# Designs tried in a protein design chat: VH-VL binders against Netrin-A (NetA). Part 41

Target 1, 267 residues: Netrin-A (NetA), of Drosophila melanogaster (Fruit fly) (q24567r46to312)
Amino acid sequence: EPRACIPDFVNAAYDAPVVASSTCGSSGAQRYCEYQDHERSCHTCDMTDPLRSFPARSLTDLNNSNNVTCWRSEPVTGSGDNVTLTLSLGKKFELTYVILQLCPHAPRPDSMVIYKSTDHGLSWQPFQFFSSQCRRLFGRPARQSTGRHNEHEARCSDVTRPLVSRIAFSTLEGRPSSRDLDSSPVLQDWVTATDIRVVFHRLQRPDPQALLSLEAGGATDLASGKYSVPLANGPAGNNIEANLGGDVATSGSGLHYAISDFSVGGR
Short names: E, the ipSAE of ESMFold2; O, the ipSAE of ESMFold2 at other seeds; V2, 0.75 times the mean of E and O plus 0.25 times the DockQ between their complexes.

## First folded at step 20 (VH-VL; framework fv_iluzanebart)

Design e3 (from d3 with heavy chain E55Q; at its last look DockQ between E and O 0.77; V2 from the best seeds 0.83)
Fold by ESMFold2 at other seeds, look of step 20:
Structure e3 (fold): chain C 267 residues (1-267), chain A 120 residues (1-120), chain B 107 residues (1-107)
Amino acid sequence: as target 1 above (267 residues)
Amino acid sequence: EVQLVQSGAEVKKPGESLKISCKGSGYSFTNYWIGWVRQMPGKGLEWMGIIYPGQSDTRYSPSFQGQVTISADKSISTAYLQWSSLKASDTAMYFCARRDYPGHYYMDVWGQGTLVTVSS
Amino acid sequence: EIVMTQSPATLSVSPGERATLSCRASQSVSTQLAWFQQKPGQAPRLLIYGASTRATGIPARFSGSGSGTEFTLTISSLQPEDFAVYYCQQYYNWPYTFGQGTKVDIK
């Protein structure tokens, strides 16, 4: 009896076109900041300077642990739009994972959505939600159990786990028909995509100790109340930022999205 | 050079049928969405619908669903916009346009337009 | 369906002056917004895509900005050939939609 060959999964995102809605330094030199060991350090990005450039092509190029390349968005503001990455795979793939690797010292996204398209980017449907507040922000329970009646639906994952350097979505995990995918038209359609769109809604709040370093000049500046957390009001909730109660200001902090790798496992 | 060339102007009476064409050249016709845009006299641009010829996947804007038929003949790289029974309100300029892919999704190439006049 | 609203409906500007055209979306379209120029009897001409990227062959006096729901087309120094109707169009999600247009007239 003949033994069928099963195609290997590949990184379908490698060398694929990625378009970012926001890139640090696209409108001239710009300040961005990152945190390490509760210390803030700020730097300059500028798309016209190759030494200070963080373009979208860094998301799908070759990376190694000794020379990490990054895409960086412009710093997030309370009135700014969501930040979007759009990846064109070029053809239909059956996807097993979507992974975003954070750059070193990058703050973690708190609320985001992965969408997929099966019609070459014409229309889009939710694929996965991530948030520390799935119910409040997306109307979905966190880490919903999946039966056969809803195994084709996007779920929401709680993102509050600390020390995570990547954001990962496994397309088939916890879906009952995944063990016999060849016999499930529903899951075959579920895993099929031609394009992936990632929409970042907001960043996690930085560690309060790290944000206190923003007040150069010591306790006098802190006592002034100068560092208050802004309340963000976005259109239809597209740019949702947590109200942090005035403990530490995040507005103008230089915080931004920074991703070193955008990987999509497919066949 | 990527081009879209549309059929010539039409003068019709209400109740007549019509099929206008948009021929693509200089690119792989079956691998791009191509759509139709209406512009009534003195009015703005309106999306009517769009087709992916390689799979005959057709989508319509809600206000045009059931009002026109969009089709393609991939053997001659031609998209069509068709009415079974014209109305005087169908008097307009009709443009075809190609959607770019991959990477970007904007309309990058336009046909020259086909003027359709429907009058008694 | 995402509604695109342009303002003003008509903009009267003298040659050499700056023109600023506005486009507002009913929900976020990210930066997937294009600007087109159209003259009577002609097809629309792509000026800007990605909200801010100038299409090939478009003069530097045309610039676009914005993201999400608010977008601006700026013509920094109007030339005689720039008097036309300008449309914004979102391509974030089907159905794609145009704004109603802004006519730029010579003052």
Scores: ipSAE 0.850, ipTM 0.926, lowest interface PAE 0.7, mean pLDDT 84
Fold by ESMFold2, look of step 20:
Structure e3 (fold): chain C 267 residues (1-267), chain A 120 residues (1-120), chain B 107 residues (1-107)
Amino acid sequence: as target 1 above (267 residues)
Amino acid sequence: EVQLVQSGAEVKKPGESLKISCKGSGYSFTNYWIGWVRQMPGKGLEWMGIIYPGQSDTRYSPSFQGQVTISADKSISTAYLQWSSLKASDTAMYFCARRDYPGHYYMDVWGQGTLVTVSS
Amino acid sequence: EIVMTQSPATLSVSPGERATLSCRASQSVSTQLAWFQQKPGQAPRLLIYGASTRATGIPARFSGSGSGTEFTLTISSLQPEDFAVYYCQQYYNWPYTFGQGTKVDIK
């Protein structure tokens, strides 16, 4: 099977195995929803029906503007676990980017972490954080660069500021030694991976009793960093954590993660 | 067919050394993690450690770090578990297991087990 | 280290009845959870991986469910050959860990 040619760096994810912790319709027909122009539309997924199937293999298949294929998770719930994608590259690559392309009209993730492995998926380290609440959720400031002494460390980016249909991580951007990668063993190790794991995180809401204390004037408790707070609004209305129905729970929202392409630039 | 075949049962005295083996066949030995699991008599399963023979990368569970040595010989597709000085508490069944890769990371193939008895 | 806790320690069940075994993780392991069956003197046998996917050759009466920290193995109609010890194991991150086991006995 021919691969797309990129001189010295290729899409290492093409046809690589990817495992999702959640896939819409895996246990039978299931309803999912998304918003377009602030209007909710809902559809059916079913893994047994090829016309309504959104499997993880769609993340790494050949994909272009004429033939968009999607992976879709099950709709997220307030009590559900995080959703995870795990990609096996099969060997060590030096990575220049990791990109997740959202499906058309897909709800936007609020928070996620990209991890990498250099030991064929045995152990994992953070590679990049994304969140509207980097400090509160991940204990990290939102940053675009590092100094020379910290250039091997994962950063957190605030994706809600830029309005984007892609979630993109450039492994070397903002890292001083990237200008001479061949002379930096530390940065060479930083960009090396055999596997990539993406974890989509849900914001934790305060329990009902804590919410009642907030209404009684406990605003500092909510802002203390003990609880993460879902976005009340954002630049785009179609967000995984949106409370568009006025309810605290999101079990009936039908919102889900939907990704058309999981690309990894490597050599 | 992928197989892991372990060396035979051992009866030893405290203080003796021992090296037991796990031979892999039917697959590319150097491209998979292979590990060791202990089961003391009447007890559950415990991970001891794991090795990637292609790069001699060895990892131990914390309680076994420094207690045993895990190694491999790529030329004969064999992993080893080794004690420099056995104790009576080392009496157990020892299994080797291969971890699947790529795609999934579960233990897909097990050896038959090696019973090690250490008694004075 | 991710601690896996199984309950109950022993489950007494009559043949033909449903058995439900629980496994809890000290932190999320996503769906990177396997179930093994072990009979005396034998190596563990893989039943379920990915929390819910039956391994090849495993009868349909075995099913797994769960994600994150709570997992269940269900045997829908217990057969005589199913009396054994069952272990869950996470493979989300090294070190991998087993639960302490659930023994399924004839009632």
Scores: ipSAE 0.839, ipTM 0.924, lowest interface PAE 0.7, mean pLDDT 85
ESMFold2 (binder alone), look of step 20: mean pLDDT 91; pTM 0.924

Design e4 (from d4 with heavy chain N55D; at its last look DockQ between E and O 0.71; V2 from the best seeds 0.81)
Fold by ESMFold2 at other seeds, look of step 20:
Structure e4 (fold): chain C 267 residues (1-267), chain A 120 residues (1-120), chain B 107 residues (1-107)
Amino acid sequence: as target 1 above (267 residues)
Amino acid sequence: EVQLVQSGAEVKKPGESLKISCKGSGYSFTNYWIGWVRQMPGKGLEWMGIIYPGDSETRYSPSFQGQVTISADKSISTAYLQWSSLKASDTAMYFCARRDYPGHYYMDVWGQGTLVTVSS
Amino acid sequence: EIVMTQSPATLSVSPGERATLSCRASQSVSTQLAWFQQKPGQAPRLLIYGASTRATGIPARFSGSGSGTEFTLTISSLQPEDFAVYYCQQYYNWPYTFGQGTKVDIK
């Protein structure tokens, strides 16, 4: 059987330019907070101090478990704009995945959109939605089945408890023509991009007590109503309760977006 | 040493055709969007359209779709703005500009401008 | 199409004083906003990109701020050479658009 000359996929985001709309410490020293093991731990970011800076360049460098580098946004406020990351791949790639790795102990996003460009960042279209409230926020059904009639459309995924600290989009998963991509101009166009833009809309409330009650098997104070736990298959069912009492709606919580790696599989 | 050099001023009559040019140098011409901006006398700046010379992909602002033609000749690193039939209302200064890429998408290099005067 | 609205149309300021120019977008443009200065007969000169980053060679008296839909250009101590027309421009999504301009005049 003759072999096609198809190159292997690589991380197309490695060493590629990323522009963040918000970076902690860019307007002077700021306070940000992490939520770990039932406690809030706050620190200072300052772009003038290399030991306290969290620039966008950290998103596309090499990380390992001993040298994790982190981009952090400014703390979110109720009146602020959404936080945006924009990645320029430099040329057209056929993409298989987009992955955002959370920094250790980072608050998790609840609602966000991945967009793509095929014209070198001139214009943009939705690629993937994530939310605990897909219908309310984006007008889309959660976990929409993809048939041949809509295999070129962006889907919305309900957030679930991640077993790993990552947000992952597989571009071809659940799309019928993916088995024969070379014969599908529609899916070839679907996976093609020159640039990726991520727009963060909302954070999940970090609840150290709820994390302990689920992870360590510790005491759960559910009778008092102090720990409202998102359901594994439907965090939207309890997310409204958490958001009403969460720090995301209140300035001064120190909640922010924190990402250690922005990876894009492409060829 | 990136620069855009535009063709010289033009004086024309209504109904005549015109093609003005913008020559890029000091960079890989085919890898950057290059666009055209109009400024009528005493007025502000208006985005007309933009072209990617590598594949000739062209986009127009809605107000200019069908009013002008934007093209490029990549063999001589030159972009063009063209009218098939000039009107007096086409009297304006026309600038070309290069869009930076990758990283940022702002206009980083401008041509010196071409004054087009259309009068009967 | 994203409409960019500048105010005021004309700003009269004495040399040495602060000038504050506003630009509003009809929808969020994130921080993908540039400010240009233009003098008669010249091409626009880039001052600020990314809402707040000074372009190379731009004096520190020019600063930009804002994100989303509201943006400000500040000239902290006006010099004689700063009397010009200033434009904001979004580059968040095509078509790109300019504001109508703010003319900064000597009071």
Scores: ipSAE 0.836, ipTM 0.920, lowest interface PAE 0.8, mean pLDDT 84
Fold by ESMFold2, look of step 20:
Parts: sequence; C-alpha cells; structure tokens
Structure e4 (fold): chain C 267 residues (1-267), chain A 120 residues (1-120), chain B 107 residues (1-107)
Amino acid sequence: as target 1 above (267 residues)
Amino acid sequence: EVQLVQSGAEVKKPGESLKISCKGSGYSFTNYWIGWVRQMPGKGLEWMGIIYPGDSETRYSPSFQGQVTISADKSISTAYLQWSSLKASDTAMYFCARRDYPGHYYMDVWGQGTLVTVSS
Amino acid sequence: EIVMTQSPATLSVSPGERATLSCRASQSVSTQLAWFQQKPGQAPRLLIYGASTRATGIPARFSGSGSGTEFTLTISSLQPEDFAVYYCQQYYNWPYTFGQGTKVDIK
C-alpha cells in the first residue's frame, strides 16, 4: 500500500528478542528436508555447529539477498504441537504491518494466527488469521474488509489467493476509520502492541513429487491434518489424503517452517 | 545483584488490616511485572495477581479479585499486598516474584516469603 | 484459565535412581512452561524454563521435555538434596497457573 513506508515509521522488530518454540537441531543433530522442483534434498541441522544452525535471531537480523539467514523449526509431525514465534518489541508501538519472509524453497504456512499483546506479553488477543479454510479451522469467514461495527476484530485471509514468498498483514487495510486514525480511539488501540506472537498450525501440501517421499515415511503425518490436501471424498479441504495404509510413522517428511525475516512496521 | 526482599512475618487477628511489602533492587523496577503467590499451610502454590509498576497496571487471578489489593510505589522500588480485613483462612506464606522481560516471560527472581498467621 | 495437572502426587525414589515427573495442560501452552523446586520454608527455585532450558546454575541431571499439553521433568541420578516438591507453571497466557505439585520422597 502507498504511504505504508512513511519516513517516521521503522522496523520495530529489528534486533528485538524473538523466541521460537521449536528450532531445528536444538536438542542435537537432526535431519530436515527441502523440496524443490521434483527433488527432495535433506540436510542436518545442529545448534552447536554455526554452519548448521538456524536460530531465531536470524528472524530479526540484517539480511541481504546474497546471504539470507534463516530460522528453521524442527520437522513438523502429526503428534507435535503448533510452532510459535514470540517477538518482544519492548514498548508500545502503533503497528502498520507484520511481515514474515519465507526462506528460499520453503513451503508456505497454510494456517496460522498472529496474536498481539499490549501488556508486555502477559495476555494475548488475535490480530490476524490466515488459512485456506478460514471457516473450518478458525470459525471465521475469509474476507478483506469489515464494517464500522467490527473494524477492530481479527479477520481471516485466504492464503490461496496470493501465492508469494511472504506472509503480510496490513493492520489497517479494509477498516473504514483508518483514513482518519487520529479520530478513532478504537483503531488506535487496535494497532497498538508491545509484543507479537505467531502460531503456525499447518503447512501447505508438498508438490506431487514430494508425496512419493511422504508415502515412504510420513503416513501418520498425512493423517494428522498438518498439511493441506483436498479431502478424498468431498470439497477441497485442508487435510492430507487418507488413502494410505496404517503403518507406524518411522520418519517425518522433513517438512518444517523456514523464515528469513520477521519485520514489523511501527512508530 | 537482582534481589526481592520481603517484609517480616506477621501475626494478626481476624478483622485486622495488613500490608506486606516486596522491595526490588539491582534492576529497573518499573520495567518488570511483579506478582504475588500464596501458599497455604501444606498446600501448593497459587497465583494471586500481578502489577506493572511503571504504570500500575494490575491483574488479579479470578479467585482473588476484590479480596486483596496489589499496589506499588516506584519511587522506593516496592510492591505491596494488602488486606482490609483478614480472615483465619488468610494464614499462609506469601511470595513475590519478578517476571522476566523482554524475550522470556518466566518468573526469574523470588522473594524469601512472608509468613502471615491469622488467629484469635 | 489453563489448568495444570501433575502426576504422580508423590514419588518415592532411592538416591542415585531416576525420577520422572509429568505435567499436563488443559490446552496448549506451547513451550512456555517452567519447573520449580521447593523445599520446606523456602521460596521456589527455578529449574527449567521454556519446557527444556536449564536455568543458570542448575545441574545437568535435571532435564525437561515436552511441548503443547504434555511435559516431563527428569532427574537422572537423584541426589539427597533433590528430595523436595516440584511444581510446573505455565506462562503462556494470564492468569498464570501452577500444577498442584509432585513430592519426591526418599524411598
């Protein structure tokens, strides 16, 4: 949006502390995989080895296009919890945007929630939902605009519409009083935050070639609903195809969250 | 050295008022939440409430809302827990604790405890 | 409110043996879970934060694991000074809540 980069706004996330609930290699060397074109490529992460570490501090450091630094979660499994990122801004900011930049070749999160706190991380409220199944997973319609009676409410955005390498939330877009923010105490409170928490629920479905690798080791993960797939016998859904056998999961798919930048426009 | 030092043990009768204190030192008192935890004799730990001394924002656990008052005096880096009318069931050990920030939100520093005995 | 439930209530263990304590949350608390040790008449002592990170000065025999709703504290080779009551506490969202405690007794 024009004017989103007004001269008096800054990236409030730069050098701010970020804590991840899951980081690849945090409890020892661990296998992770990337899927590009028609091939699976697996590597080892290990937090004790700087050449194989993908820590949360990479989310708020200085990146350049030649030396992208990444945070990577542990591989996602059906038995695992959601993955969270928690960012402490340190003081109250009026926020214009929250942006997560995907690492090269990273699968896009399918379902996630951004929460905010105004009390230094003590309590949390929803800020934005993202999903290919907003109604089914979050009980919210997929929409870009609100009326004045609910312009202070978190909305759910359909992730399938824009296929880009970043996840972007514009805090005021589609909110009627946003043109005159100075006259809206409700929207002034809406954009105010001291902390941001991101909760990842599900990854988008791997490409068809990657499914061959999932059959080899990820049957339980497919049944868990951790990945977006069309339902076998119904309208397109955000669940893994359930026609695989009941084999015990012997290895995860290696799929994981991988993000290179967590930026927050604020003043 | 980051430290929380609580006021001494109290022996009171039902119906009396009481205010106990928790003094913080070695850190910026106004930039951290300070909370109060009750432990009744032979029982576990339970959260009572928490205050941000920088602006006096205060939150209570539901069971304690309206039962006690939490306050702070930032000029002397001290948080308080106060009863207007004590009951015998208020007999307990009371701890204050600091919540870490930014980055992590766990309780990182504890006071030594204040034993409050309420008996006829 | 998020209810934290610990098991067992009491655990009898011989010195040098392993103790395993469980903590369950009524809903996900991610990894925002702490473990505390408490001895009679003393303040709680932080052992583990972030579900699995040892606090400064805590011996390596203490380890934590888990995420979401199920968490474990393990003491790998119990020492005489480890006989105490252990509490888990979530700090994911206010109000913060403790489990009811697990007493670790000498067998």
Scores: ipSAE 0.847, ipTM 0.924, lowest interface PAE 0.7, mean pLDDT 84
ESMFold2 (binder alone), look of step 20: mean pLDDT 91; pTM 0.927

Design e5 (from d4 with heavy chain Y106W; at its last look DockQ between E and O 0.25; V2 from the best seeds 0.00; counts 0 for: pae O 6.2 > 2)
Fold by ESMFold2 at other seeds, look of step 20:
Structure e5 (fold): chain C 267 residues (1-267), chain A 120 residues (1-120), chain B 107 residues (1-107)
Amino acid sequence: as target 1 above (267 residues)
Amino acid sequence: EVQLVQSGAEVKKPGESLKISCKGSGYSFTNYWIGWVRQMPGKGLEWMGIIYPGNSETRYSPSFQGQVTISADKSISTAYLQWSSLKASDTAMYFCARRDYPGHYWMDVWGQGTLVTVSS
Amino acid sequence: EIVMTQSPATLSVSPGERATLSCRASQSVSTQLAWFQQKPGQAPRLLIYGASTRATGIPARFSGSGSGTEFTLTISSLQPEDFAVYYCQQYYNWPYTFGQGTKVDIK
């Protein structure tokens, strides 16, 4: 008897503190770019100017469709450290979901890991992997379910549907003991967390079939910035290899992570 | 202003007890791991243990387990390091330090240090 | 415990020159590595975290690199205020551990 709504759960992330390892404009005015109406549009972020700031607090505030607030990372470079978001829940929660909502025109992360902590950030364990390259990057098969022996282990989801603006992790889906959660200490521990950390590894690369449809028409997916630049020779991490010899104003310049909502269902 | 202020220097004899303090101010004391670092004269730094004052969860480095007690009184935003019986080898500078919440960095705020001298 | 080993124990460098300090971990600590500076009579000061990220207010002449088991702190143009003892620390697993320190002294 599936239950999509659990009456005792709330968005545990609302107004919770979030720390980002990278925020656009934190080191002075910076350029960021997005696609709009099949055109690349570049803008300036500056954390000292409230009208041009994209702080991490935007991730856990209340949004509405008319006034979307965004956190934006600094532009991703070919050899930089991974961008992270760390969310502090303040106490132990039993979690049902973790959702990241992309900002309009934001490129989708291609590879990322959700970690959890049960000791207020002292130590971290994997909670969910996302990648188009699950085996290569994380050594895990791309799958949506587990057996009873390993139902308390992180899975890797293949990001093959680039049109969705939301990245969602359901903590109990596909886990055999989830219907009997009250009788499963293993799954009770599995869903328990005090903190959530998201580590972004790569921006999403184009889906070959979506790219073929864009050649025939419907170029909005490329213009929307939903696809990552493929990395041929870059090191692991947040690498974008397009126009390696160029500076500001080159194609691919200013690509970054942009998230409007970081929500966590918990009790 | 985030600040850790430690109790003053102590001169003790072997076998005596001692409790030194570290008072935090300018932040939510219960939401940050805070701990103690020993520096013996002319030597390097070594972790002794940490406490999460919100629930009193405590962890010790193995070499200090059973040698000291770490505690906190969240009503006065104060962490403690305590010996039941001092040894001459406990002569050292003791620092308190807190983690950067939510845990990206470690040791971002330090106390000024408390010199403990144990001699006969 | 993860053992952190620093080399050299003492580094004599002239002002304006480059200083290079090494830190090795007994097992991988990924990038969970910090560098601290300590001057006589003072508490340690955080310089670098995440192996390569400068803490707020740290001058650009300080840079860190490395991942896994081998890490380097570089001071590109040594200033008079940089003569101190430098410690690396892993924060990958409890207990967190420091290296034994490298004293950077004037030649």
Scores: ipSAE 0.124, ipTM 0.601, lowest interface PAE 6.2, mean pLDDT 79
Fold by ESMFold2, look of step 20:
Structure e5 (fold): chain C 267 residues (1-267), chain A 120 residues (1-120), chain B 107 residues (1-107)
Amino acid sequence: as target 1 above (267 residues)
Amino acid sequence: EVQLVQSGAEVKKPGESLKISCKGSGYSFTNYWIGWVRQMPGKGLEWMGIIYPGNSETRYSPSFQGQVTISADKSISTAYLQWSSLKASDTAMYFCARRDYPGHYWMDVWGQGTLVTVSS
Amino acid sequence: EIVMTQSPATLSVSPGERATLSCRASQSVSTQLAWFQQKPGQAPRLLIYGASTRATGIPARFSGSGSGTEFTLTISSLQPEDFAVYYCQQYYNWPYTFGQGTKVDIK
């Protein structure tokens, strides 16, 4: 797959403040789960323990291949709110891209919105929508015709087809006046931001084989509107060794958002 | 020490003009939104509007658009709330408040309040 | 605009008891929710920001929780100086809005 051309901009998000509405372990030790080779593996997070913490500052710190740092949300539940990241750039930038790099084995977001602010976080407008169900969830077609009268509007992209560990938004791609940005006040305003807000609505479903390892509490969480696919099989039936209705210590599916880098190309 | 100090109480007649002030100190005045909150007697708090002194960008709550003018003089670190023609219904306590930034978006510093009384 | 609704309007509790105040938003405000205390004749004082973080100098008996549309302020052991009106405010998007207030009366 050809790589997107990115101009020589700086990463405006480096060391910028990021606020997450949800961080794993913020209310004490919590269980979180990830999928590796069709298998579920669960671990513990705790914000009071630096060795088990996944704070929002990991989104904009320096990373290297030997020490990947992650932010992780609390596990997604049916009664929970959407998860939000808010990034303060500190001044106006002209943006070329917004990229979220997934942590290794992280569940992939299915539906999310990137918003921007040009007034230092006072007010917000849509910048990009992502969903496997753009029309149903956001009232927007998955593939929008880009004409001159629409080139400043947020589009919706389907995220389920790429086999890529990142979510990328190129601010100017597919917009007619982008080749002559200096002559387009509309596109100059379009790419200008002081702050970025990401709202995660839904996770993609785990791989079908990985669903077989979900505990009963996790199955009910997957039936909520916080996941892209309704749970197909429900809780285990009356097998001889089924333990339905017994006391369980599990706290849901453990599935969550996990991002290692929040990059914003800007000038 | 970050402070907002407001001008003193005012007693006015309907139809008169008025400009009250909020002076900020101890911080970079031009880099923070600062705004005004009204509290009518016995009532709750309501946002009127807010200004970014660095470029004078202003926003009003819909109920106050066109009813007051919010301005700032960054050379003296002062924000203003102004009426061209006061009404008896403008009798209220008026607070200024600063919004923190970057990374923090809440109102962290408040002025002491200015009581405005408008009566015949 | 985002409407903030507080309940109850008035709460009467004895000193030493737990007080629980509720705030509901008409749409999600994530965790960008603050609680303020206002005593008669004074400016509001910030108690909680980010839905759950105590502001500097706020006693540990004050705690906040919630996200999205439902929020709670809890005073775990009410003191005589806690007689006041409490307001929630969203700062998720302009215009910022307050709830109508909850008056806490100490029995």
Scores: ipSAE 0.793, ipTM 0.899, lowest interface PAE 1.0, mean pLDDT 84
ESMFold2 (binder alone), look of step 20: mean pLDDT 90; pTM 0.917

